VH-VL binders against p55155r1310to1479. Designs and how they scored, part 14

Target 1, 170 residues: p55155r1310to1479
Amino acid sequence: SVCKVQKNQIRTFDDVLYNTPLTTCYSLIAKDCSEEPTFAVLSKKTEKNSEEMIIKVIRGEQEIVAQLQNEEIRVKVDGKKILSEDYSAHQIERLGESDIVIELPEGEVRFDGYTIKTQLPSYSRKNQLCGLCGNNDDESTNEFYTSDNTETKDIEEFHRSYLLKNEECE
Key: E = the ipSAE of ESMFold2; O = the ipSAE of ESMFold2 at other seeds; V2 = 0.75 times the mean of E and O plus 0.25 times the DockQ between their complexes.

## First folded at step 20 (VH-VL; framework fv_cosibelimab)

Design r4 (at its last fold request DockQ between E and O 0.97; V2 from the best seeds 0.89)
Fold by ESMFold2 at other seeds, fold request of step 22:
Structure r4 (fold): chain C 170 residues (1-170), chain A 119 residues (1-119), chain B 112 residues (1-112)
Amino acid sequence: as target 1 above (170 residues)
Amino acid sequence: EVQLVQSGAEVKKPGSSVKVSCKASGGPFSDYAISWVRQAPGQGLEWMGAIIPIFGTPNYAQKFQGRVTITADESTSTAYMELSSLRSEDTAVYYCARAKYRGSAFDYWGQGTLVTVSS
Amino acid sequence: NFMLTQPHSVSESPGKTVTISCTRSSGSIASNYVQWYQQRPGSAPTTVIYEDNQRPSGVPDRFSGSIDSSSNSASLTISGLKTEDEADYYCQSYDSSNHVVIFGGGTKLTVL
């Protein structure tokens, strides 16, 4: 299953399509919300009026941040800028000029500055998912679950619950 | 302004546990790395571990593995450090500090919490 | 884990220049960024250098940082030394193999 984020639209793991306006604050895109989280994927816009995104992938003991700079993907691992020659040492693969794949414990994330594709295999009970990509429960409903696992039909409430709002972003 | 405010000083007996809180305000919390760093009297800085609150899985220095538990509560923007099986050499000032990334500089520090372990 | 070794103490007169070294025991000093912190008695540390040689706003340009790959070390240099610079100074880096933060042992700077 695949979740796709692009141009303020999300197609969830359960193939539900909706519009959600990402902001310059991070939003939780997808996370292993089991009792023992193994990954989290976050994203924000680079600027309020841009389609360009910054992605943050937290994977076990590593934190990967990527964004497009001067038509090239720039990657930080735990805050250190790394060169494409070093990507493989961090389970990151360059697929094109501005297209990378970041390995997850049970899948991968593909990112090109404008589109995030999170691909995960079949799930066990331990890999219960949360975030704007949905919970992958093989229901194709329009019902959304907030970060406290409350069902809502209000897309804005759903989005707000995964927004990491603070004084430094909008 | 960003502020990290820690719980007050504690006096503990050997063999007990202590739990220190660190409340963040005025800036990002959930996607930052929140670290705990201690300093025994007259000694240097010693990193104990960290958590990224939105992720929830902490990472610990090997010296403290098995004795330290670091947690976070996103709803209150508060991180916690619990140290068990206290001994006299655990007497120290315990700081929380935040970094934008796990390997980045600590841009803000709490005021420190003195934990005294004595009988 | 690697170690970061600093001199225990350094002394110098006001107006002079001091350099505090920070030597990495294994692996390259360039593998991760080096930060420098100043700590006055009774206070939390504050950053004076980050990412090897960058100054936070408000830190005067008489504070500088550098990396020497040949000696596998970082250095904090304070020129135009002032009496208020008297403090403990710590270098810090990140061990990417073990995913932990490493501090140097600290250097007490005395301005006499």
Scores: ipSAE 0.869, ipTM 0.928, lowest interface PAE 0.6, mean pLDDT 91
Fold by ESMFold2, fold request of step 22:
Structure r4 (fold): chain C 170 residues (1-170), chain A 119 residues (1-119), chain B 112 residues (1-112)
Amino acid sequence: as target 1 above (170 residues)
Amino acid sequence: EVQLVQSGAEVKKPGSSVKVSCKASGGPFSDYAISWVRQAPGQGLEWMGAIIPIFGTPNYAQKFQGRVTITADESTSTAYMELSSLRSEDTAVYYCARAKYRGSAFDYWGQGTLVTVSS
Amino acid sequence: NFMLTQPHSVSESPGKTVTISCTRSSGSIASNYVQWYQQRPGSAPTTVIYEDNQRPSGVPDRFSGSIDSSSNSASLTISGLKTEDEADYYCQSYDSSNHVVIFGGGTKLTVL
């Protein structure tokens, strides 16, 4: 299953397409919401009027942040800028100057500064995922679950529940 | 602007547990690394562990594995540290502190919580 | 885990310059950024240097940080010492192999 985030649109793991205006605040894109989470994927816009995004991938023991700068993907691992020659030591693959793949415990995230593609295998326990990419339950209805696991038909309520609001963004 | 406000001082018996809270306001919380750092009287700083609240899985210094539990509540912007099986050597000031990234500097610290463990 | 070793104390007169060392026991000091904190008695620490050599807003330019790969160490240098600089100073880095934060043992700076 693949979830795609691009140009304020999300196609979920369950093939539901909707508009969600990402902001300069982080939003939760996809996360292992089991009792012992193993990964989380977050993203925000670099600036209010930009289509460029910053991605944050938390992968158990590591925190990876990436963004385009001057047409080149720049990567931090746990806050340290790393060179592309060191990407493989951190299970990151560079596909070109503007394209990377970040490995997840089961799956991967591909990012090029403008598009996020999160690819996961079939989850062995359905409904263990949360975030704007949905729960991967093979249900392509307009039934959304907020971050507190409350069902809603309101896309704006759904989006707001995964928005990491604070005084320094938006 | 940014504040980390911790719960008040505690006096504990050996063998008991303590839970210290750290409420954040005025800035980011859920995507920052929230660490707990302690300082015994006259001693240096000792990192205990951290959590990124939106992620929810904490990581701990090996010394504290099995005795410390770090949690966070995003709805109240509050992190917690619980230390069990207390000993007199656990007498210390316990700080919470935040960092933008796991390996980054701590830009704000709580005021500290004195925990005294006495027979 | 690696260790960060600092001198237990240093002293120097007002107006002079002091350097506090922070030596990493294994692996390269350059593998991760080094931070420096100042702690005055009765207070929480505050950052004076981050990312090896950067000053937060409000920290005087008398404070500087550096890295020496040949000695596998970081240094905090305080020039034009003032009595207000009397404090404990801690270096800190990150152990990416074990995913833990490491503090140095601390250095008491006395300004006489």
Scores: ipSAE 0.866, ipTM 0.928, lowest interface PAE 0.6, mean pLDDT 91
ESMFold2, look of step 20: ipSAE 0.845; ipTM 0.918
ESMFold2 (binder alone), look of step 20: mean pLDDT 94; pTM 0.952
ESMFold2 at other seeds, look of step 20: ipSAE 0.846; ipTM 0.922
ESMFold2, look of step 21: ipSAE 0.843; ipTM 0.922
ESMFold2 (binder alone), look of step 21: mean pLDDT 94; pTM 0.953
ESMFold2 at other seeds, look of step 21: ipSAE 0.855; ipTM 0.925
ESMFold2, fold request of step 22: ipSAE 0.865, 0.863; ipTM 0.926, 0.928
ESMFold2 (binder alone), fold request of step 22: mean pLDDT 94, 94, 94; pTM 0.954, 0.952, 0.953
ESMFold2 at other seeds, fold request of step 22: ipSAE 0.868, 0.864; ipTM 0.928, 0.926

## First folded at step 21 (VH-VL; framework fv_cosibelimab)

Design t5 (at its last look DockQ between E and O 0.96; V2 from the best seeds 0.86)
Fold by ESMFold2 at other seeds, look of step 21:
Structure t5 (fold): chain C 170 residues (1-170), chain A 119 residues (1-119), chain B 112 residues (1-112)
Amino acid sequence: as target 1 above (170 residues)
Amino acid sequence: EVQLVQSGAEVKKPGSSVKVSCKASGGPFSDYAITWVRQAPGQGLEWMGAIIPIFGTPNYAQKFQGRVTITADESTSTAYMELSSLRSEDTAVYYCARAKYRGSAFDYWGQGTLVTVSS
Amino acid sequence: NFMLTQPHSVSESPGKTVTISCTRSSGSIASNYVQWYQQRPGSAPTTVIYEDNQRPSGVPDRFSGSIDSSSNSASLTISGLKTEDEADYYCQSYDSSNHVVIFGGGTKLTVL
């Protein structure tokens, strides 16, 4: 199962396509919402009218942030900038000049500054995933569960529930 | 303006527990590391643990593992630290603080909560 | 876990320069950023240096931070010392291997 975020669109784990207008505030893209969360993937736009994104991946006891800067992916691990030669020590692989893969406990996240692909095993954490990528239950109609697990037909309410709005972003 | 406001001072008996709150306003909360640090009278700073609220799994200093519980409520932008089986050496000022990343500086601190453990 | 060792106290006259050391016991001081906090009596700590040598907005430029790989230490330097600088100072780093925050023991700065 793959969730793809690109060009203000998201194709969920359950193959539902919708517009998801990311902002300069972080939104929760995908998360293990079991009783013992193992990962979370967040993203925001670099600027209000840009398709370029910043991702934050929380993975066990590590926190990885990546963005494209001057045609090169730049990575921080737990707030420390790291060089590409150190990526493998942090379960990160560089696939090209601007493309990286970040390992998850079960699966991976691929990112190039403009596209986020979150790939998970087909039945791993079924019905226990949350975020804009849906819950991976193979049911397209139930992917509009808000962050408090309330079903809604209102896509704006769904998006707002995963938006980490604050005074420092718009 | 960013603020971290903590609950008031407490006097506790040995063997009891205390739960200190930390309410954030004026800035990011859910993706920041919300951290608890204590300071016994005349002593240095001691890191207890942290939580990133959107993630929900806290991490603890080994010294406190099994006695401390750190939680967060995103809807109220409030983090909590509960310390159980209190002893007199737990008398300290308890601070919350936030960091943008787990290894980053603490850019804002709460005012501190004095917890006094006495018989 | 590594330790960060600071002198217990330092003192110096107004107008002079003081340096507070922070020595890492194992592994490289450069493995993670070093932060410095000032704590005045009765107050919460505040950041005076982050990411080894960066000053937050509002911190005077007479505060500076540095890393010395040969001694495996970080230093906080305060030039043009003022009586208002009298405080406790803590260095802090992060242990990525054990995923914990490490504070130094603190240094009491006395302005004579």
Scores: ipSAE 0.822, ipTM 0.918, lowest interface PAE 0.8, mean pLDDT 91
Fold by ESMFold2, look of step 21:
Structure t5 (fold): chain C 170 residues (1-170), chain A 119 residues (1-119), chain B 112 residues (1-112)
Amino acid sequence: as target 1 above (170 residues)
Amino acid sequence: EVQLVQSGAEVKKPGSSVKVSCKASGGPFSDYAITWVRQAPGQGLEWMGAIIPIFGTPNYAQKFQGRVTITADESTSTAYMELSSLRSEDTAVYYCARAKYRGSAFDYWGQGTLVTVSS
Amino acid sequence: NFMLTQPHSVSESPGKTVTISCTRSSGSIASNYVQWYQQRPGSAPTTVIYEDNQRPSGVPDRFSGSIDSSSNSASLTISGLKTEDEADYYCQSYDSSNHVVIFGGGTKLTVL
C-alpha cells in the first residue's frame, strides 16, 4: 500500500520494482483517476544529474509544492511560501529534521527531497489509481497500464505516457 | 515562445451557451493553472475559474458556480470554458491565462475572445 | 471572499511619482502574495509586479511594489512617470479560504 520513488527506481503499490529515469519534466507519480479525482502527486528532478526532486501534490482545492533547499524543506501552498510553524494549518507535518508529511484524503505523502513515499490504504479504489505507482490491484504485478489504460510490457512506453513533456524540460 | 491562442469572437442569444477555447504552445500546460478571466466593456477584470489539466477538477468563482464549465484536453494542450444561460451582462472579452501555481501571477494571457449577448 | 479596494483614478505629472493603493477588506494583506497588472486600452493585461515586490524581466525598475501591514494594503509605486504609463492598473491576490483569485476594481492612471 506504499509506493516509493528514489534514485531512478519505483516500487509500486503492488510491490513491483522497476527502473525508470526521472527527468526534469514532471511525471505523474500517483493519482486518483476516478470520475471525481481527489489527489494527484507529481515529481521531477531538480537537474538531470541530481537525485534531488521537487514534488507537487494537488489535494482537492490546494496545491502543495516542496523541495529541499539549503538542507531545509521549503514548501509552497498555492504559490505562497510558508514556514514550518504554519504547516499544521495546511495539513502538513514536519517529521524529523528534513522530512515532511502531506495528508491526502485517505493516505499521505512523505518527502525529504530524495525519496517520495505515497501511502494509501489497501482498500483504496482498486483499478482507479493511475501513474507510475501502478493501480494497486494485487494482481498482474509485472504488467503496466499507460495513461490511456492500455496494457503494456514496455516500461518506456509506460513511463512516457505519464511524462508531462514540454519545450522547457527534458 | 509561450503562446495562448483563443477561438474567435461570438454573438449569442440570451439563454444560450458559449464555449471558448484556449490552445497553449511553447511551454508547460498540464501542471499549470489554466485560468479564465473576463472583462465587460469599460469594466474591471473578473476571475471565473481555473483548471490544472493533469488533475482535471476545476474550481470556480462562486458567482459562476452552476453555469460555467472549465475543461482541458492534455493531448491538444487546449482548455475550454463554457458559460450557459447567457444574459446581456455576460457580454465581455473572455481571456485565458496561465499561472505556475494556483495563487501566482498570470505570466501569459490569450488575446481575448469577445462574446456579445444580444437579442 | 475578501475585497481589494483601489482608488478609481489617480493622476500626476511626467517625472513625478505616483502611488496606487490596494486595501484588503478582511484578513491580512500579508497572508497571500499581491500581484499588479498594467492594461493598456485594447490589450490584455501584463504583469508589472508579482509576489508583493518582484519585477518581471523587462519591467522598468521605476515600478515597485510594497506591503503595509498597518493599513492592510499593498501599493504600486511608479517613479519617473512617463506618458506611456497611462493605463489601468489592477491589484490581485488569492483567497486561500475560498480558493479563488480576487482582483481589485482597477485604477485609471492619467499622466497629465
Scores: ipSAE 0.843, ipTM 0.920, lowest interface PAE 0.7, mean pLDDT 90
ESMFold2 (binder alone), look of step 21: mean pLDDT 94; pTM 0.944

